# Ledger of designs, part 16: VHH binders against E3 ubiquitin-protein ligase RKP (RKP)

Target 1, 188 residues: E3 ubiquitin-protein ligase RKP (RKP), of Arabidopsis thaliana (Mouse-ear cress) (q9siz8r82to269)
Amino acid sequence: KLHGDLDVSVSQREGISVVHHGVGPPIVGLEEFSICGDIRIVKPPLVLESLALFSSARANACIWKGKWMYEVALETSGIQQLGWATLACPFTDQKGVGDADDSYAFDGRRVSKWNKEAEPYGQSWVAGDVIGCCIDLNCDEIYFYRNGVSLGAAFTGIRKLGPGFGYYPAISLSQGERCELNFGAYPF
Below, E stands for the ipSAE of ESMFold2; O stands for the ipSAE of OpenDDE; V2 stands for 0.75 times the mean of E and O plus 0.25 times the DockQ between their complexes.

## First folded at step 8 (VHH; framework vhh_7aqx_2)

Design e6 (from b4 with Y105T H106S S107P D108S; at its last look DockQ between E and O 0.88; V2 from the best seeds 0.00; counts 0 for: pae E 7.7 > 2, unsure alone 64.4 < 65)
Fold by ESMFold2, look of step 8:
Structure e6 (fold): chain B 188 residues (1-188), chain A 123 residues (1-123)
Amino acid sequence: as target 1 above (188 residues)
Amino acid sequence: QVQLQESGGGLVQAGGSLRLSCTTSGFTFSHYAFSWFRQAPGEEREFVGAISWSGGETDYADSVKGRFTISRDNAKNTFYLQMNSLKTEDTAVYYCAADRGLEYTSPSEYDYWGQGTQVTVSS
C-alpha cells in the first residue's frame, strides 16, 4: 500500500495514540476541548458546520509514526483549511490549521497550502469532493488527494515527533462551511 | 480583536492626489483579500477597488480605473489606495474592508471594516 488508513475501531494501531475518556473501545473523533469558534455537528457523528466566522478543531488522536490518512467530504466549497496540527499550535478566532509553524493545511478555495505563509498548491475544489489528508512520517511529508488523485507533496521536512507527541488531524472552517470527517469509519 | 484603521484622508484640490492607508491588526495580513469602498451622504457604499490575498490580482470600479491604484505591503500589515486626478465626485468617506475569501465587489461579502476616513475634493 502507498499509504495507511485510520480505522476508527482499531485506532490503537502502531504509530497512533487516541485520547479515551469513556467505556468501550477508543474511537477517533473530535477533541471537544480543542474547538475554537463554534462547530455544530449537523449529522452525527462527524458532519460539521462552522457557526462562527472561523472555527477550528483537532481530532482526539495523534500520529507519530508511519503513513496515515483521513478524508474530508466537502458539503460546501468555500474556505476550509484541512490538514495536520500539533498541540503546540493554539487555535484562535483568526488563526487555524496552517496559520502557524506547527500546522499544515490545504485550502482548495484559494488553491494554496498553508504553513504560517501560503504558497500555490493543488486544485480548486467543489462541493461533493473528497479530500485525502495524508501524513507520511517515514519520509516526513504531508500531501493531499482530491477524489483519489494525488495533488503532490505539499510539505517536506516536517518536524519529527515521538510517541504520545504527534500530529493531529485538524480542520478549520469559515462561517457556514460544512464537511464530513472520515477517520476510517467509511470505505475510501 | 481584528482592527482596520484608515488614514490619509483630508482636503485636496480637484486634479490632485491623495494616498489612503489601511493599517490592520488582529489577523494574519497575508491571508486576506482587501477592498476599498466609499460612501457619499445618503448613498450606499460603492466599490472602489480590491486586491487579492496574494497581491496578484486587482480590480477597480469603472469610475476610478486608471486614476486609482490599490496595493499591499505584507511586511507592514497595510494596504493602500493611491488616488490621482481627483474629481469632486470622489468626495466621500472611504472604508477599507477585509475578507478571508476572495476580493468581492459587494459590501455584504466582507466581514471586517474600518471606521472610514473623509476625502473631500474641492474645486
Scores: ipSAE 0.020, ipTM 0.480, lowest interface PAE 7.7, mean pLDDT 84
Fold by OpenDDE, look of step 8:
Parts: C-alpha cells; structure tokens; sequence
Structure e6 (fold): chain B 188 residues (1-188), chain A 123 residues (1-123)
C-alpha cells in the first residue's frame, strides 16, 4: 500500500521542486498560471469548480524521482481527468490531462485511463469518492486508488525525466465539475 | 475553431436510403460522444440517435430504431447516420452534435452543433 508522499512542505525533499510565488515557505498548490479554461476556487485553497466547458490545471510541484501521491475528493462525479502531466503537455480548450505522450489520467466517469488514447481502467466513481493519484518513478508506474483501494497499475514504463522536467499533479474538469485537491493537508 | 459539417442530405423516395456524414475538426474526436438530431418545420428538434465516445454503445429514438444506424470513424474525425427504409415523416433538417458527456437525448447537453443538412423524403 502506497503512502502519500506529497504534502504542503515537501519542497525540501529530493525529487520534487515546488514553485513559490509568495512570501514564506513554498507550499504545494494549484499553479494559477497553468490554468486553461476557467476554474473557480470555491473554497480556498483547493476546492475547485470548472466554469468553462473544459478546464485544466497543474499543481506547482514538479516530480522527477521517488514515489508521490495526492488525493482528489470528488464533489461531483462527471467527467474529470485526474493524474500527472509534464510541462510539455499542452492544455487547451480541448486538450487536458492524458492527451499527450507524457500525460496520464484516470477518468472514472468513463471508467477509462487516458494517455493520448483511452483504455478501460478502474471503476466508476461517485460523488464523495476520494481518488488517489500515485506516481512511482522508482518503478516508472502510475497507480490510482478509489477510497483507499488500489485500482491496479494504470500506466507502466513512463519516462524518467530530469529535474524541472518531471511530472506535475494535473486535473481536467468538465463544466460544472467540482473537486478538492489534497497534497498532504489532510492524512491520506 | 470547432467545426461540425453535415453532408449527404438530399431528396430521396420513400423506402430509399441516405447516408449522412458529419465531419469534425477543432477538438479531440475520441473524447466525444456524437448524436444526430432532426427538426421538421414547425416542430421541435428531436433526438435521432447517438454513439458513445468509445463507439461501444448506440442509442436510437423509437421512431428510427431498426432503420437508422450510427457509426464513427476516429481516423477520419467523422461519424455517420445510415438511414434505411426512409419515410416521408423522416423529412427534416438533420443536425450533428458533439459532447463529452454521456447523456444523449437532450439538446441542451451538447456543446457543439453542425449547421444541418436537409433530408426530404418524397412519397
């Protein structure tokens, strides 16, 4: 069973870089400048709602080695794509997480995983579900969890990347979809 | 820019067949479910049929079930409406529509629409 390694103060750990725009210690959160579409922060800091047809965003944490996890609590259970993406993966009004070579997403509404193309994976999700998004760069794998239960390896053989070129927690939300991101503020 | 363009409409005799195409661009085709709607003069736009994003599921209005078939070609960013055994009551402007969602029957659920193509079935 994987433990969540991501938390608000993980910037001091090897294998992660947190971009900080303010005063004080760097904390993991949503990278505002990465937002494509329209995301409203319903409850600060990390309860999100998409107001646009399709919105995508990355966290401000870049992962290039080690094991890391964050959680997404679903307030709605429509089309969301949750997972990991590099900076090289473009977000547009049409493309989000899982729509590029080094972009990986789980979509429980369509019970699929996305890496450019869709493949069956996981279980359907409902509102209230907590989705764990895990990346293991020791094994080059990505795993997802539903309410603490592993859904199995979603992706294997993901590329290892160097410092600053790694994977970011990333989400894509259809219009009206809401979720809360947890990067360690609460125990996993 | 997102575009949906219908083609293949025209005049056909009752009992005949037509194949409509909807060619799309400007969005990730594989993520979307697709539907056909039709609207006759003085009538509301009505659901004809839909195909899921995966292509694994189709749904049809009772009025066209068994006669119409929807398919998709991801490689061509095109989906189709094969209409067989056409009836005069099938006369309408046919619209193609696209949406990421899984609900097909309500027009309000769709993000994008074509301009429509006229289908006229004569007796």
Amino acid sequence: as target 1 above (188 residues)
Amino acid sequence: QVQLQESGGGLVQAGGSLRLSCTTSGFTFSHYAFSWFRQAPGEEREFVGAISWSGGETDYADSVKGRFTISRDNAKNTFYLQMNSLKTEDTAVYYCAADRGLEYTSPSEYDYWGQGTQVTVSS
Scores: ipSAE 0.777, ipTM 0.881, lowest interface PAE 0.7, mean pLDDT 92
ESMFold2 (binder alone), look of step 8: mean pLDDT 78; pTM 0.800

## First folded at step 9 (VHH; framework vhh_7aqx_2)

Design f1 (from e2 with T28Y; at its last look DockQ between E and O 0.68; V2 from the best seeds 0.00; counts 0 for: pae O 2.4 > 2)
Fold by ESMFold2, look of step 9:
Structure f1 (fold): chain B 188 residues (1-188), chain A 123 residues (1-123)
Amino acid sequence: as target 1 above (188 residues)
Amino acid sequence: QVQLQESGGGLVQAGGSLRLSCTTSGFYFKHYAFSWFRQAPGEEREFVGAISWSGGETDYADSVKGRFTISRDNAKNTFYLQMNSLKTEDTAVYYCAADRGLEYYHSDEYDYWGQGTQVTVSS
């Protein structure tokens, strides 16, 4: 009747909802059921690699109020789309983070920001860089950082949403790209 | 599924012009860089020209520079090779190729390829 190792539960605090597999305290991590393509954890806890030509995934945390940030340590410096997406953003073999309404990405290989269309933004990245991905729903803005230095507001006037309908940390990786996710950089 | 299909090949007299088209389907076109390659019988496939994902950068093999122009039309999911001042040495099968998000590169390591279209330049 009870299946503790495969249970799904939800925890909520003001501004964040976390979907949790199993029992125990909620931990923000990768939502494996969100994966499109083929993303593998190649080194614990969250060093990821795309084995398919194009792969996407999101975290199990939904942000609907306040200010939150996660970090991506780049192990490779090719095409990656890092940012924020709602559940309404469909991941397909052709579309990932930044390729739909309410979906927003930075890509430092192409030095561009994506929300359905591309615009120049930010700086070129190299392996070893740490990219900060910030959403500020007090100001309705999305910002990115490179190695702790702000790249400026990427998106303004983003739509504010309620609990369970907000924004998730989300990434898309071209084949062979690797990165490490870190979800604990900034408090609410 | 993604597909590339070349069209516009054929027989042309030396000094003439021809425009090749590569129509694509199933791609989210705006992310892709595109390239043209060609191969004469018994020869290696060689780079002809490329256009970046944004359309802001193009590059050409020295043998075609000034005579050939590559362009892209995101609204039609199609890219083109305009070939002017054709020479008999331009006779080859021409292939279009696509790769996600690359600026472009000269090697034939592209992820997706068309079937090819014959261009024959007679004197």
Scores: ipSAE 0.504, ipTM 0.769, lowest interface PAE 2.3, mean pLDDT 87
Fold by OpenDDE, look of step 9:
Structure f1 (fold): chain B 188 residues (1-188), chain A 123 residues (1-123)
Amino acid sequence: as target 1 above (188 residues)
Amino acid sequence: QVQLQESGGGLVQAGGSLRLSCTTSGFYFKHYAFSWFRQAPGEEREFVGAISWSGGETDYADSVKGRFTISRDNAKNTFYLQMNSLKTEDTAVYYCAADRGLEYYHSDEYDYWGQGTQVTVSS
């Protein structure tokens, strides 16, 4: 069963933890401390634009069990790397999601998947496309969707990690790229 | 600090060969496509060739196609321009450039540039 809703309600499910700061229920969003580069929130809460050459960020939701998905609506169709990363995946001004051992990304501009190295995968994307990013820790797989159509398994044999050491939704955006993240605010 | 440094330029006779290198540092080499440009005195900077981020694709200006070859070595953070069958009209300052994008022909879109290396082909 796909758990496509990463909102506050899922924070109580097994296999996920949502970290929040302040008062009130935890809300899935960008972890500000994870941001490397310069990301502008053009429309709250989760319409993003990269102002730096390359910006990366993780959500505040950690997944270590089960099947989970989030969506990215592309406002621009340039170089974006969308997927999953552990805390061990360093974000720098040059490195983002997909650039470490337990980091995995889809890039529809370059029609590639990234896990340290680039390999052909998926389809070219255009502005307006909705990219689904799915991790299945029951099968140890990651795969992506374009507008609800599966692009097939991108990665297999991903490592299972313990509680608190799991995978986070993660994005890397080239300069000028814009997207809207959906962790359950809208139906998939 | 991002650096692109050309090397291998010099004087060569027409019909000869030369290999230019561009050594890079300060950025993640695998993310970038790389290009060579050249500028002759009194002329505009022109595209010579490019190699994709994957290394699987190359593109060349018509003037150098079949004579020049671009390659990359990710382990060395270096990419190359092998120039064969050189002509006097190939005389120029050669620049290496790096870009994340897929559009090679627009010099103003490149993120990083080298300082250039002089190539002189004598008759």
Scores: ipSAE 0.219, ipTM 0.638, lowest interface PAE 2.4, mean pLDDT 89
ESMFold2 (binder alone), look of step 9: mean pLDDT 79; pTM 0.819

Design f2 (from f1 with F34M S35G Y105T H106S S107P D108S; at its last look DockQ between E and O 0.73; V2 from the best seeds 0.00; counts 0 for: pae E 4.0 > 2)
Fold by OpenDDE, look of step 9:
Structure f2 (fold): chain B 188 residues (1-188), chain A 123 residues (1-123)
Amino acid sequence: as target 1 above (188 residues)
Amino acid sequence: QVQLQESGGGLVQAGGSLRLSCTTSGFYFKHYAMGWFRQAPGEEREFVGAISWSGGETDYADSVKGRFTISRDNAKNTFYLQMNSLKTEDTAVYYCAADRGLEYTSPSEYDYWGQGTQVTVSS
């Protein structure tokens, strides 16, 4: 199934917690306070462009159980690191998704996966590609899709975490990179 | 604070060898491609060579290909330029630079630079 389990109204589902700072039902989006660097919202709510050399951000959804997926539509095809990160994953000028123990990313520009170290994974991406980022905490796996085609398991044996300490959708964008995040607003 | 520091420069006779080192700190070294550039007096800064972040790929300017070799030690946050069969035309200030991107032939692609080390090749 290429269905994303993450959507703007999933806060009531087991295994997910959506941080809500406003009025009304919680909506999955970028956690503003998580942003390191400079991310411009080109088009609300989730078309992003990095203006800094390296910008990182997490969504406001914490996942610790179940199977979840979000999509990233690439507007540019440079260095982006897409995947999942815990709060323990530091975002700095040089650190982004995939640069910590419980942080995992796919970089189709470099055809690599990142978990502290980089390893070959997947295939090159081009502008227009839709990257599926899937975490399966039933199987403790992370895998990615390119345009609906599985790239295989990227990471296995990922650590199970407790409620509130789980994995967040997270992205790191090099300068000038643009993408649109889809947490379920549109059908996958 | 990001730092790149070149060392190993000096005076050498033509046909000799020299090994430059670039020691880095303040950034994730292993995430960056590393490059060597050089600038002779009155000349523009030119690409010498580069090594990928993984160390698996290298590229060299035609003028140094077969004579120069770049390597890196990610554990030491250091990368190297082994220069063999040096020529007088290799005389320049050599700069090390770091690039998180995959494009590495243009100086504008690099995010961080060292201060440079003088290499002088005498006839």
Scores: ipSAE 0.453, ipTM 0.749, lowest interface PAE 1.4, mean pLDDT 91
Fold by ESMFold2, look of step 9:
Structure f2 (fold): chain B 188 residues (1-188), chain A 123 residues (1-123)
Amino acid sequence: as target 1 above (188 residues)
Amino acid sequence: QVQLQESGGGLVQAGGSLRLSCTTSGFYFKHYAMGWFRQAPGEEREFVGAISWSGGETDYADSVKGRFTISRDNAKNTFYLQMNSLKTEDTAVYYCAADRGLEYTSPSEYDYWGQGTQVTVSS
């Protein structure tokens, strides 16, 4: 369940598709129908908190070519799984971003990258950090940044997808975890 | 449905050994740290020991170090407590618990709990 205002800034970019259900410019935000668990907007536009033990959501925009980055400002520093998922990625009360073949995540509390299984990656995070979540479909790679500094390539050889379907920004939050999503504010 | 089920409790002579098992289902075991707690009559539930989600780190209460060993088997979704050199003060109900986090010494930090198994150590 989603509470609050979903409006965010919109950027026109090649290789991005935004789900649009009305007239006027499309708005990049959370895809309400993707939410598993219970997410509250604590502060507009997109400061989110998980009220359930485990919650997941995808944005309403996907990337099928080129390079794109979104940012997550951490308000808490516990377990969050930040990254990318396809539309078909199954979110459940136990599985989120990085827990299946078609999703990829960084978790700075457990200092691990997740794509079905975990591997050590990155650095421990603290509240106030800004995590950059980058996908580069020219090189089929996913990178993460901490406060503007690269953590190195997390995933290589990711499956390339075609126009009209691709990878969505996606996040999973443990209970009480909070973060702020920022789409398109920091071009890659 | 999340389930944690303890087994292996019972009556043991002082100096003896028991092995407790905690079989789990209904959650994604490999994401969770697992802990053992115990509660004697009239006392608050106290930490016994825990193992990280990866199995790479363990922590024990001072009162059990060197006598108790914890382990996990992610293929079987099972968490174990081997108790050696048992003392009468180890008599308690023992609980297994699961936590998706790293701060695993406090009972209030754990997401899921078993129903407990009685361990009684006689002299």
Scores: ipSAE 0.280, ipTM 0.641, lowest interface PAE 4.0, mean pLDDT 85
ESMFold2 (binder alone), look of step 9: mean pLDDT 80; pTM 0.819

Design f3 (from f1 with F34M D59Y; at its last look DockQ between E and O 0.57; V2 from the best seeds 0.00; counts 0 for: pae E 4.1 > 2)
Fold by OpenDDE, look of step 9:
Order: structure tokens, then sequence, then C-alpha cells
Structure f3 (fold): chain B 188 residues (1-188), chain A 123 residues (1-123)
């Protein structure tokens, strides 16, 4: 419903839709209206810093079919939750990606995965690490990578959703945390 | 408004037991590690124990290990300190604290604190 209230154009491909503002080809980026908290764009377009205690945002790309991946380059190595969320996942000053039924996140600081509850997963990350966030809707699984090395299946049996109701790249950043999102601007 | 409220303190004889509770509101409880600290008169505040976000890990000071147990109930936004085999030296004001970080032993890094509850162990 967030998109319905926006004056945006939608580019649709099989398994993905990208919502964009203005003229030109659709570019995957942050959905501004999804931002909860305070996120500063340190370096355009996608180097982010959270100024609030806990900031969350979704990209403007909805995925409901196929296999997709984006990368997060960590400039800081504190508490970040990186992964996938549906529109039904509420972002508040306290809750972000991984804090709802169809929301999934990896947190390398706490070496945990999040889906409503925290569970051990993966390994600790450091500044400079590149975290791959992969969703495979052919197998209904989510995987994370650290510097190109798979950390194994984080979540299995994720629900298949319809067009426009799918999963969005999503991040939650604690205060002072910085990262760069890569949705394909650079080779993976 | 963030609130941490301790309860369950009181007077108990040495060798007895108490169960402290810390009820929280105003923040997302599941994201926070929870800890107990205590401060005796004239002493510095000291770490008692902590429980991780998932509840899968617990940490205890050597002075209370084997006697105290920490648990949490995420559904109730509450975590607990079960104190068994209490000693007179356990007398202190007990504080609950919440933090997203991993530095359990450093009180200066905790985001939120309770007001404390008095525990007195008599001989």
Amino acid sequence: as target 1 above (188 residues)
Amino acid sequence: QVQLQESGGGLVQAGGSLRLSCTTSGFYFKHYAMSWFRQAPGEEREFVGAISWSGGETYYADSVKGRFTISRDNAKNTFYLQMNSLKTEDTAVYYCAADRGLEYYHSDEYDYWGQGTQVTVSS
C-alpha cells in the first residue's frame, strides 16, 4: 500500500518490480518513504549512515519469483540487520528487518539470524566485509555470504508470495552504523 | 517511554532464596541482552550476570556462579534472577539493565537501567 500512495512509475519484470520516481530508467535504490528513523546518505547514492538509535529501510524492488541477491559493504561492524522484508513488516523506532513473520535478517555482530526471534547463525563480521544477501524463491530459501563465502542456508521454507507482495531488500542500522548497498551497480 | 522495573527484593535469611524480576517496556525487548548488576553500600556497582538476546547464552560473575540463574520470557518482556543459597555478602541493591551490545561486563555501555531493588541477606 505504500506504493499506492506514491506518485511513482513501476517497472515490472518476471519476478521483480521496481518502483521509481521521475523520468529515466528505473534504478533500484532506497524507498524513501519506507525509512523509519534517520538515515543519512553519506555518499550518493547508497552509502548510508544511521543517525537514529535504530533506522530501517527497504529498497524499491519487490521480488516474488526467482533467485536474487544484493550486497552490503560494511563500513562499520556494529549491529546491523541485513536481509529481506515484506511490506507487512513494520518499521518502527524499535523494530526492523527480521522482526516479523516474513522478514529475515543476518546480524554478524551478534552472529545471529533474525526471524521474530534470534538464532545463532553465520560468523562475526568486520569493517570492510561484503555481505551477500540472497533469496532463492525456487527453493524458498535465504542465504548469506561473507566475502563471497556462503554461510549456509539461514532460512528455509519461506513463503511464496504474489506479485507486489513479495520480498524487498531491507536493512536496519543501529546508530552510527554505516554501509554501502549494491543492487547491481558493481559486479558481485 | 523506556521503563525497567525490578521487583522481588526483600529480606531473607542466609541460605534462603529470592527471585527477582525485571519487567520492561518502551523498547523492543528481543533485541536486547539483559543483565543484572548489584551495588553494596560503599562499593562499586558490579556485574552479576547476563542473558543473551535469544536466551541461549548466560554469563555469571564468579561470586554467584552455581547459585544464581538468569532467565528471560520474551512474551512477557521480563527477565529473572533466581538467587539460591544466598549469603550475607549478596546484600545489595540489584539493578536490571538492557543493552544491544556484547560488552556485558561494562556497565557504562548499557543503554537502559532500572531503579534497583534492595536485597538484604541476614545471618
Scores: ipSAE 0.832, ipTM 0.902, lowest interface PAE 0.6, mean pLDDT 92
Fold by ESMFold2, look of step 10:
Structure f3 (fold): chain B 188 residues (1-188), chain A 123 residues (1-123)
Amino acid sequence: as target 1 above (188 residues)
Amino acid sequence: QVQLQESGGGLVQAGGSLRLSCTTSGFYFKHYAMSWFRQAPGEEREFVGAISWSGGETYYADSVKGRFTISRDNAKNTFYLQMNSLKTEDTAVYYCAADRGLEYYHSDEYDYWGQGTQVTVSS
C-alpha cells in the first residue's frame, strides 16, 4: 500500500499538514507507509523498536511554517538519528535521517549532527533522556534539547518550503533501539 | 550487497612486519566502526583491535598493544592493520568486521564480516 492513494485525508492548519487514515480528529503519529527496515510499535501508542539492522520512519505531519517541536523519550541509548526530513528524502537500508541533503539529525550516542556529513554537536545521551526536536521556520533553524535544556542551533539556513512540501518528524534506529515519540498527546 | 575483503596475509618470520587491508563496499563506510578479529584453529574468534566510525579512537587487545596499529581511509573505504614485532602466537586467520554500534570487543556485536586472510608467523 502507497501513501495517499485510498482512504487518506489531509488536515491543514497554518504551517502544518496532517495525513490521517480514519475518522475523528487528526492525530499526529507514525506514517507506517514511510517505514524503511522494520519498525514495530511494541507498546502503544508510540513506543517503537527497530527489528532490522537500520530502520527509518516519518510522522504523518508536514511542517512548512512556524515553530514546532516533538519529543523522543529514549528507552535505549545506542545509535539513533532523530530529526527532520522532507518527503522526497529517500530512506534505504544504509541511509536514514541526516544522511541526505534534505534531512537533518542529532545522534547523541556519537554526539554528532548529521546533514550528509557529521559534525560534533550536543551531549551524549542515556536511557531515560527526553530529546526535543525543534524546527523553527521563522528563523530557518533546527534545534535540539536534552531534558529541557537547549543544545544550541544545530542547523541554520535550512530551506524553507511551501504547504504540502516541508519537513516531517523523522527517526532512524539501529537494531534493538527503542524510543517513545511524543507529538503532544502524551505529556511527560 | 555488503562486501568486506581482506588482503595482505601471508608467511612472515617472527619479529617481522605485515600490513593487512580490508576493502569494503555496499554500505555507507563513514557510519561504521571497523574491527580486526583473529581465529586460530579450534579457538573462538579473538578481538584484535578496532577504530571508531570517525577514526578518532582506536582500541587494542592487550596481547597486541604497542605492536599493532589500526587506521582507516574513508575516502577509499579501506581499513588497515599494521602488524609489527610479530610473534608465533599471532598466527591466525584475520577477519575484518563492521558495525554501526560502539561496542568493539565482542564478535557477536558485528553486523558484517570478511572471509579472512591467513597470517602465519614462523619461528
Scores: ipSAE 0.313, ipTM 0.677, lowest interface PAE 4.1, mean pLDDT 86
ESMFold2, look of step 9: ipSAE 0.214; ipTM 0.613
ESMFold2 (binder alone), look of step 9: mean pLDDT 81; pTM 0.837
ESMFold2 (binder alone), look of step 10: mean pLDDT 81; pTM 0.837
OpenDDE, look of step 10: ipSAE 0.019; ipTM 0.511

Design f4 (from f1 with A98R; at its last look DockQ between E and O 0.38; V2 from the best seeds 0.00; counts 0 for: pae E 10.1 > 2)
Fold by ESMFold2, look of step 9:
Structure f4 (fold): chain B 188 residues (1-188), chain A 123 residues (1-123)
Amino acid sequence: as target 1 above (188 residues)
Amino acid sequence: QVQLQESGGGLVQAGGSLRLSCTTSGFYFKHYAFSWFRQAPGEEREFVGAISWSGGETDYADSVKGRFTISRDNAKNTFYLQMNSLKTEDTAVYYCARDRGLEYYHSDEYDYWGQGTQVTVSS
């Protein structure tokens, strides 16, 4: 263990790696260096608002094995794209979660799933809903929940990837959209 | 900085064809539905047709059904109006518009408009 280099490995927690930029135990949160647009934490720890026309960010957790979920509590009900992205997904003023290979999103305003193109999926959402974003690499699936009820598999046959190249929780928010991220407990 | 700009207008003989383009910038094109409108001299602006954000649904005024087709190209941030079998009654300034409703095409609220392109159909 070296002071000042505390990259805490979670290799003994098979299937997840958390990038840790400081001291102390790894905590799953928003990766500030991933932010495109203008995302602000309006209530600690993770109530977010997009101030730009479209903003995107990912968490600091990489998933390549097992079954994992995070939750998004909607404070507004407009266009958001919630899901999972690899580091190969470029966040730009034109692209967010679901707009590249190995990048997958649910959008309950347009009732659609996104992987480069949109297809019908899920249910419309309202403010106050809790959206579960689940990745299951035992079955190679991504699926979503609304208020604890499964919306069915959104994507199947998703590519298994390795440590450091896996899937990150990721979100994109249209201007003025607010949500709360909850990365909860992560035993496999 | 939201911008819509029409192009492709001009003078055409009756029975001919034109394709109009609406090039957009300053927003995420693929998130929105769009519509075409037209306005002849001395008349009110008239709905021509609309396309959903996904491109999977289109709607047209009765006067242009079967002759006009709307399409979109997300890679170019552009949507189109293909006008076939043109009639002199199609003479107008054509406008493109972004639908404020976000989840519905052909809502009553359009928040941004192009400057218009003239289409003139000669007999």
Scores: ipSAE 0.005, ipTM 0.370, lowest interface PAE 10.1, mean pLDDT 83
Fold by OpenDDE, look of step 9:
Structure f4 (fold): chain B 188 residues (1-188), chain A 123 residues (1-123)
Amino acid sequence: as target 1 above (188 residues)
Amino acid sequence: QVQLQESGGGLVQAGGSLRLSCTTSGFYFKHYAFSWFRQAPGEEREFVGAISWSGGETDYADSVKGRFTISRDNAKNTFYLQMNSLKTEDTAVYYCARDRGLEYYHSDEYDYWGQGTQVTVSS
């Protein structure tokens, strides 16, 4: 495969740090403290639904080196913004992933990519689609997949950051939107 | 609660102009596309025009193309229908609607509607 995955087992891999607050081995999941809005875990551990008008969250995995990917299986096909965000990316009732300088998202509902501003990118998505979110810090690129097919480079020249200050998988969901995050629990 | 409310309707002479507004609340305005519809007495509701979420794209029914213009103001959570060169056949109740999908030509693609505003064009 052309990409690495955000697997629980990669917590010791160079270029990634998994924040662990609980007991047991660290696992990649949502960082609860990052949640802005209201996200319901429909099915544990990572089937999510936004109950608020706009909800955002980051995973507890920080990436600052290497090539990584996670997948989002869409249960609904409304407005979702999927991608990568740094800690500096504010989550508010109106801002989510893609709404800051070092934040990047794909929105297949609006067929756009987001980095502060929206630009045309990719394809429209439908329920059932699996969206791959890939960050390549070797090439400083972010690109997305739809059902295993590359949509091309979405962002180039992304900044390299230091350990602990890197990019986190991040999602923003409009009200009623549902998706399942896969950080490596299932094969890509 | 999602709300759409039309305003600006009224009586106008043929050849005149009128500007309708649709004020929205209860959702993030900038995320959605919107459309205007109209329904004349005894007629079915018909598509008038649409504006994309970004405002960068608009589409109009042939009957109003060149005369009507749709715009939006994200800061005000409002979008507009500027109607110029009005004709008697433009008389109808005008409705604004929020698009729930990617298609906007059919009324079934919309999940929320305003109550409508009467536009009457006299000869």
Scores: ipSAE 0.162, ipTM 0.591, lowest interface PAE 3.1, mean pLDDT 89
ESMFold2 (binder alone), look of step 9: mean pLDDT 85; pTM 0.870

